# Designs tried in a protein design chat: miniprotein binders against q56419. Part 6

Target 1, 326 residues: q56419
Amino acid sequence: MEGRTLEEVQEEVFKRHGVLVPKKELEDLAKALEEAGLLLTEKVEARLKEEEEKLKRERPMRLAGLSYPEGEREARAFLEAFRASYPGEGEEARVLLMPHLEPSRVPEVYGAALAALEKTPPPERIYLVGVAHRPLKEKAAALPVPFQTPFGPALPDLPALQALDALLPFELFNTPLAFREEHSLELPLFFLKGRFPEARVLPLLVARRSPELGEALKVVLRDFPGLLVLAVDLSHVGPRFGDTPLTRTLAEEARRRDLGFLERLAEGEPEAALAFLGANPTRIDGVEVVASLLPLLRERKGKVLAHRLDLEAPTLSAVGAGTLVL

## First folded at step 11 (miniprotein)

Design k1
Fold by ESMFold2, fold request of step 12:
Structure k1 (fold): chain B 326 residues (1-326), chain A 104 residues (1-104)
Amino acid sequence: as target 1 above (326 residues)
Amino acid sequence: SMEEKIRELAEKLAKLAQELAELAAQGEDPEELEKKMEEFIRVFLELYELTKEMNNPEADYWLQMTIELVWEFLDAFREGNVEDAVELLMYIAEAAEKLAEALD
């Protein structure tokens, strides 16, 4: 590894993983950055400052017209089409695990979540816990502003958010820009707001496992009861994530890991679920969220409603998604 | 050790990501920018090969984020989104710096 040239490293990576970053692309990248120059960097920084100021007032839709329809009428139809893709019945949930993967890739998994929501009394508030895809300044963060949806704004539960912030050893409202493009909140929220238009939201992100967050949420939930949603994906396998090209064996291992994890959570045994994953060789996305929320998951028994390992043909990779009610 | 190797690669990647943004801003000649890009990708590929070699949950978190951000950077460029690509270099630098700090 030490002293290897780009060509030598690329050759080994291609043989082992089937991944190639062609020299032509590197030349094009360098040229594009050169042509962008100083003005582009200053433009990007100015745009980020502008976006951060807007995020102090509201979080606008970023995926309307891309992942779901922008118009309310079309959004309602979209929601119902997803429910129809899961022909089964749901169960009442106090805790719901659902994906944040692109909805069109796992329609029946989102449909199962909708089926569970049909059986769930409308909550006063939803604790929506996603996975940070940008660096956070702390282990977790929240953004106490309305999140726009095609069904109207999802209003923040400010008293519950303030209570949570007061219980943590760090400032909860710490990284507004991390919410700007965070699909792990926006995609599940579309479905949740469509079913519970009156519920307020606590939009939360986890970066690294935080036992403090779980203990604080346990306290806050006693005084501010609501629906807890873990908006997480499961296995990530294939060259995109550091593996060989997807094989039947790797896919079967990913399915086994996903289902074993979900089943142990369904038994009310979140520590056993984490232990089952060990070093997490298939990179289940939800591990840091589950590890943070242990106090809220213990002894809560439930049911796995759906699971799918979705194949990405262009990258020879796959991502798992599931629906669990507790 | 393996963790020390990952730490050194992470520090180098963070610096290279920052330098790529700065080189473009400072008007460096194209040959220097291309050399930096090649070294950035070389270091990334070295890290990529080590994705399953670490036994430290916090460092694993930052390594995975760094890898995903680099792929997202390449995707943004392939789609013609140069502003997004520049923004992603900033996040890559931060994530790689955090990876190195987690291994201190």
Scores: ipSAE 0.758, ipTM 0.891, lowest interface PAE 1.1, mean pLDDT 90
Fold by OpenDDE base, look of step 11:
Structure k1 (fold): chain B 326 residues (1-326), chain A 104 residues (1-104)
Amino acid sequence: as target 1 above (326 residues)
Amino acid sequence: SMEEKIRELAEKLAKLAQELAELAAQGEDPEELEKKMEEFIRVFLELYELTKEMNNPEADYWLQMTIELVWEFLDAFREGNVEDAVELLMYIAEAAEKLAEALD
């Protein structure tokens, strides 16, 4: 790339990856950054500090009006439509694996999750384990505050969160800013809160595998029983993730890995599921979560309810999503 | 080695991300900001091309996070959300530093 113009680089990237890096947008950004001037970094830092202070009290909705309706009435209609998109029946879940991808991309997969929730007795609490898409200070984190939803706030189970923190070798309540825009919690929580409005929630993020988390949760679940939810996506393939544009071969490999992973989990063999992925060349999102929760997944048999590999056409990339009950 | 090259690119990317965030704060010369942005994108693209060569699971985690954050940064930039773009540069810097550390 040395000596090439940005335009030449863009053209090459497009040719190789089917992705256009917009030069004009970079120029516009540079200009916008210039126009924003000295006030921007100080403003950003001040904003981050303010947001961190707010997160001590509550986590506001970020995707309301974008990914799901803000109003309760419309939100209920949204839930019903998603449920209707899955023609099957669910099963009772003690553990639910569901996606956190944009709901409109995989409606039937969320529909399958809702179908499972219909067969699940209302839990006292939900352990919602998402994937960190921002750096965490520790391997895992929790945010012990109400999460806003169209159905009212999802209230934290403070006693259970405290019990979990006490069993971990690191501070559980770390990196609050990582929760601010984390969709891996917000999107699943919409569906969970809509179905179980009275359930307390333990919002957890996993960055890297923490065997300690699974062992601690196993103990906590004895005294604080509840529904375990793994909010994870599956394969990430294509130019957005470092691959060539999606081909039939790449899509088949992604599906093979997704289904092979889910099937082994459904058999109660989470170690076999991880081993099956090896180096995880299709970048299954949920591997660190599953690796952290091995003690809770062992010997639990269940069923794969849905799977989809969804194409993002503008980037010629695809993301896998699935619903599994245990 | 390929890992060494990825490490060097990650370190450069982290530095450039931080510099861009700082320049955005200072209201500096548009030409300098543009130049740094071009350099940032070039380093990113070089790192991106090496994604398939990564076989260190910990480093791969941070590499993937870095790539995703850069895409989010570009999206925020396209949308004219300058504050979010600057915030994302800070996360890119952090993720890229962690990538470099994972390869030490």
Scores: ipSAE 0.473, ipTM 0.810, lowest interface PAE 1.3, mean pLDDT 88
Fold by ESMFold2, look of step 11:
Structure k1 (fold): chain B 326 residues (1-326), chain A 104 residues (1-104)
Amino acid sequence: as target 1 above (326 residues)
Amino acid sequence: SMEEKIRELAEKLAKLAQELAELAAQGEDPEELEKKMEEFIRVFLELYELTKEMNNPEADYWLQMTIELVWEFLDAFREGNVEDAVELLMYIAEAAEKLAEALD
């Protein structure tokens, strides 16, 4: 009749997944929260209010000095190093799928994206579509402000953003705070702005699949041509994501699903790519973006340039990343 | 049903996340805060075990976000960033509420 105790649940979880949250750690966390009390919550609320006001005007760099260099000269050298990590040639992209995983973990995958950009004529604008890692008020969102980069501000394409907003059954500019820490835009943008310093940007997030977004974007792209970038990661496997510790078998399954997904996209068959994943047992996080953008992906053939399933040894988990040109 | 079990756990997790933030804000009984934290982790671990039991894309989206947010919460604490941990409790409550709503 009664539910399990914390100790019973933790013992079972540890056996199956190798995950443990020691009771001492819980004691320490509770004490830290108690000590900070009223002042901590008020401080957090004040910080969020201040950040939201700043986001009405610009989106500052949050990962400079952590994921990429802050200075422009160092940032350019960083780009060249990443390009050098991919020995292949790219192809012109009308649509580019690239990762948002920490760049140092998958350097050749970002290098492949740079190789594709070398073959791509500078666009007037870039439709940068990332994955929301914070709740959105709607299925998708945009933030129509400059995004700071070491290469200068990436300016928003306000006319294209306004046209997109007007075509949607919901307000597009709906959750500014969701952009505050969103690495799925900031990390790819670093590479894109470094290569195309004159391009304006439409910084977009997808939370849940929205067929309406894809239909609206198809119309907007016709009138406001540009480069469409799907900034998505692939499989997420291992204990961090609910699996047993990573095994060779689980890793092989994740690679197979990543590549099968990408290859079907490369054939211009995004519905088949989604059907191939079914219930998405390796948790490819690009699914909601692809499902939203079907009208832009159909019949568009291309090539998979790179893929890597990167192991995070401390968590015995892995994340897949790929580069696809359409 | 399995979806009903996940919905109940999600409702519980959302409530616990909200209560943890509220109790921290009030500076009240330290034993109550510790009890809530233990229950929060217990409910999280039960929900975490059910991550592959979903056959509803919208609910699956919110479940995956909830799981990721709780791991971020623990990471923030382990890095000594209690402010980020409190902020993440707010997002956890919101995501878990959305998960429960998707299964209603």
Scores: ipSAE 0.758, ipTM 0.892, lowest interface PAE 1.1, mean pLDDT 89
Fold by OpenDDE base, fold request of step 12:
Structure k1 (fold): chain B 326 residues (1-326), chain A 104 residues (1-104)
Amino acid sequence: as target 1 above (326 residues)
Amino acid sequence: SMEEKIRELAEKLAKLAQELAELAAQGEDPEELEKKMEEFIRVFLELYELTKEMNNPEADYWLQMTIELVWEFLDAFREGNVEDAVELLMYIAEAAEKLAEALD
């Protein structure tokens, strides 16, 4: 669009999406970048290199004291409060779909997950499959190190991870830095570790659908049985995600898509769930995860325990979250 | 075509993100940095407007990734987390390059 001023573009975007990036913020950014001084990029690169080296040993908490308490006592009280926010009873889970959204936004959805975990016998291992919010080098990745939690480290199941790697056509242990800030693993892991402190974990990220991953996991699960957890959110609608500000119509569409997706999964029809979404116009977060895990989801009947579309008021946007047991 | 336009914008955004990251290291002329930032935001906003016009699933994935990373970048900047902002520029460049590749 040659010839439009920044202000004109901003106004147009604001009119369409209700989002304005103030010129002052850009000026402040430019000034802040300038003030950050010489060699900022080198400093960042050095930091990333150091962090990558640390990730060879452990994945530290990033959201402790922010999204959940750092101290064990406080963390246990946090779990109890979240469980209390869901008034219902859970079901035994072989597969658990749960959110990875900021817990304070959807407490009852996490509460439903905890309710399901109460009815679930302690697994030897948990296959925790999250969504990559950073670029991966491969379609999926794993980090074979302890993940820190307020309840102690979640230890990796190295034998099961190695078995999985051996069955994949790509290197599973790729892009370790993608795990550093990945909340789709950290947040659900808090709840899982709190409930099952002795379970080993396979922390997995999916970027793009990999049928090979689902087939490989199906084989691995025979020799290494455990709980499968899909840590995924649902619809992402509003200006934060490229839509107009949330309206009743947009919210209704998001809920329709979310519930329609979850219900078809609950019926054991994951292909029908994906087909129902089509082009995924409300941007359900977990579609690539579900598409990767089709062999593990087929013919499994279950129950939707909770759903919420949560408004982020500052951006007039909303994110869907749900809890499904299979 | 719309896809070609998105590809061009993605390539420009990737380049600008990389240039911004480099300029931040060199401590160059504040005026040049401001100019590049303005250009970056302009390209982003144009790309942002085209979010609903994407019909290629592979490209849509990278488009959404790119937009989300830019929002995180802007948030980091607003919070005064300059190091995080520069890190995010590197991820924006990568995601935007992947978007462009998906449309080749």
Scores: ipSAE 0.482, ipTM 0.816, lowest interface PAE 1.3, mean pLDDT 88

Design k1
Fold by ESMFold2, fold request of step 12:
Structure k1 (fold): chain B 326 residues (1-326), chain A 104 residues (1-104)
Amino acid sequence: as target 1 above (326 residues)
Amino acid sequence: SMEEKIRELAEKLAKLAQELAELAAQGEDPEELEKKMEEFIRVFLELYELTKEMNNPEADYWLQMTIELVWEFLDAFREGNVEDAVELLMYIAEAAEKLAEALD
């Protein structure tokens, strides 16, 4: 591999994965960077500095009008439509696993989450744990500010967040910019805030597994009881993620891994769920979150309400999503 | 070793991402910019081929983030979002640096 020209590497990648980055596109990229000129990086840096200052006060909606409606009336109708896409009944959740994948791709999976919330007494607060899609300064992070939604601001539970921070061996409030575009919090939050408008939120991100986070959360939950939400997706398979184009065999393996993982979690066996995945060959998104939260998942039995492995046709790839109540 | 190859590619990708991000501000001749972009993509494709070659969970985490960020970079540029593309180069440099550190 080392020492190959671009053309040689591209040929092998195309043979094995069906992925192509045309030379014309590379020429266009270089030209666009050149034409943007001297001030582009300074403009980007100024924008990021301004956004970071704003994030110290609030986190604005980024996906309104794109993934969900901007107006409150339309947003409530949207929730009703999603609930209707799952005709079954939910069960009360003390822990809810739900996706963060684009809602229109897996409507019944979000509908199942709404069905579970329907059976769940309104919590005083929600521990919302997503997956960082940008580098964090530490293994985990929080942003202790209101998150805007069409239903009004989701207010942070500052006392619970401060108690959590005090128990960790690192600064919890460490990477505000990582929250700026983080859909793994924004998309689930839309559904949670719509159903529990009075609940405060602990917006948390996990990058790399942190046993310290789970132990600290177990302590904090005793004093600050609430709903724990794992906002995670499941398998990621196909060329977007380093595989061949999606085949029936790869899709069946992804489904098997997704369901086996969820079923073991539903039996209260999170270590067995992780062991079942081994090296995680289908790249289940929730692994680092589950590995962080073992103390909160052990011996807690529940039920898988929904699952879908959803095709991304343009990339010949697929992403799994599920709903689990514990 | 395979891990040493990944570490070297990650270091090189991080350096190239930083250099590309700076070129928009520092002035560079067009041929050098194009050459740097081609090398960035070449290194990315080498790394992309190795996405399943490790038994190191921390390194695998950073490798997957790096791969996803490069795809986002290409998507942003294709959509005409040059400012977002520059921002993503900064994140790519950070993730690739962490990948290399995880393999030290």
Scores: ipSAE 0.750, ipTM 0.889, lowest interface PAE 1.1, mean pLDDT 90
Fold by OpenDDE base, fold request of step 12:
Structure k1 (fold): chain B 326 residues (1-326), chain A 104 residues (1-104)
Amino acid sequence: as target 1 above (326 residues)
Amino acid sequence: SMEEKIRELAEKLAKLAQELAELAAQGEDPEELEKKMEEFIRVFLELYELTKEMNNPEADYWLQMTIELVWEFLDAFREGNVEDAVELLMYIAEAAEKLAEALD
């Protein structure tokens, strides 16, 4: 930024996006770095190495006591409350699209997912496909270890995971650290494990669309039948995502995109759903997941059970969430 | 071109993120850290302003990830989670590098 002051840049950003990065944040960062002392990077690297080694055995809860209760009894009450927040009845799911947003933001959307799960016979296994919010080494990844939940560990389906790996042109078991903090798996898994305690899980992350993943999964599902869960959010709009503060117009556009996307999926036309989004100007989170799973979504008719665009007031931003059954 | 500008900013952001992570290890002069952080924030803000100008889907993916990671980084510092913040700098560097590569 040749010649601009931080204040000038902040003003420009404010004019465009309606948000200021407070000078205090910079000061706080500087202070935090000062207080952190020596060898912080080495410490972090050592921690990451240790955490990676732990991830060879299990994936611990990261959001217990924050996003959901840690204790089993409280966790069950949590599930019941979320189910109660959705007044409707569910439908049997062969494919479930559900959110991974902070549950407290969209309780009725999770409630709709629970309603669908009530009508779903217990699967032997759950293919849980989330969104990578960290860089992956490959287009997709899996972590073949138990995931901890308040209801006990969600055990991996190793045979099915191995079958999937064998059909992919890349190593499926890559980037284990990407799973450590990944809420797109942890949050939906809470609800899934609570409803289906005996189901094995295939925890999958998608970074970029992989047609190979969908084709491979289609083959694997023949030998290893199960429930397919797309743990995806919808539109991401507002300053946190590069837009102006949420307006009625922006919210209406986000809702239009979300519902148009979900409705086309419900009609069994996933390619039409993707085409409808075009350049995806409202940044629907699940596009790469859907694009990867086209072979599994084609011709499946279903129903949109819930949708919400939830405002994050501190950032004047909003995230869309939906529940779709196929 | 706009894409070239974004590429340059992404490369610069990646470098700054790496440098910040390294400086945190060395216990450098607080003034130098502040200066480097200021530069990082400036580059980020400039990149942030160009978000709507991105028309390359691959680059857009990495741009969005970079932005989200930077916000998480800022949040981590606000909360006093310095170790998490340094970890996030590493991810920012990686995402920004991928952004730059997508625009080559």
Scores: ipSAE 0.497, ipTM 0.819, lowest interface PAE 1.3, mean pLDDT 88

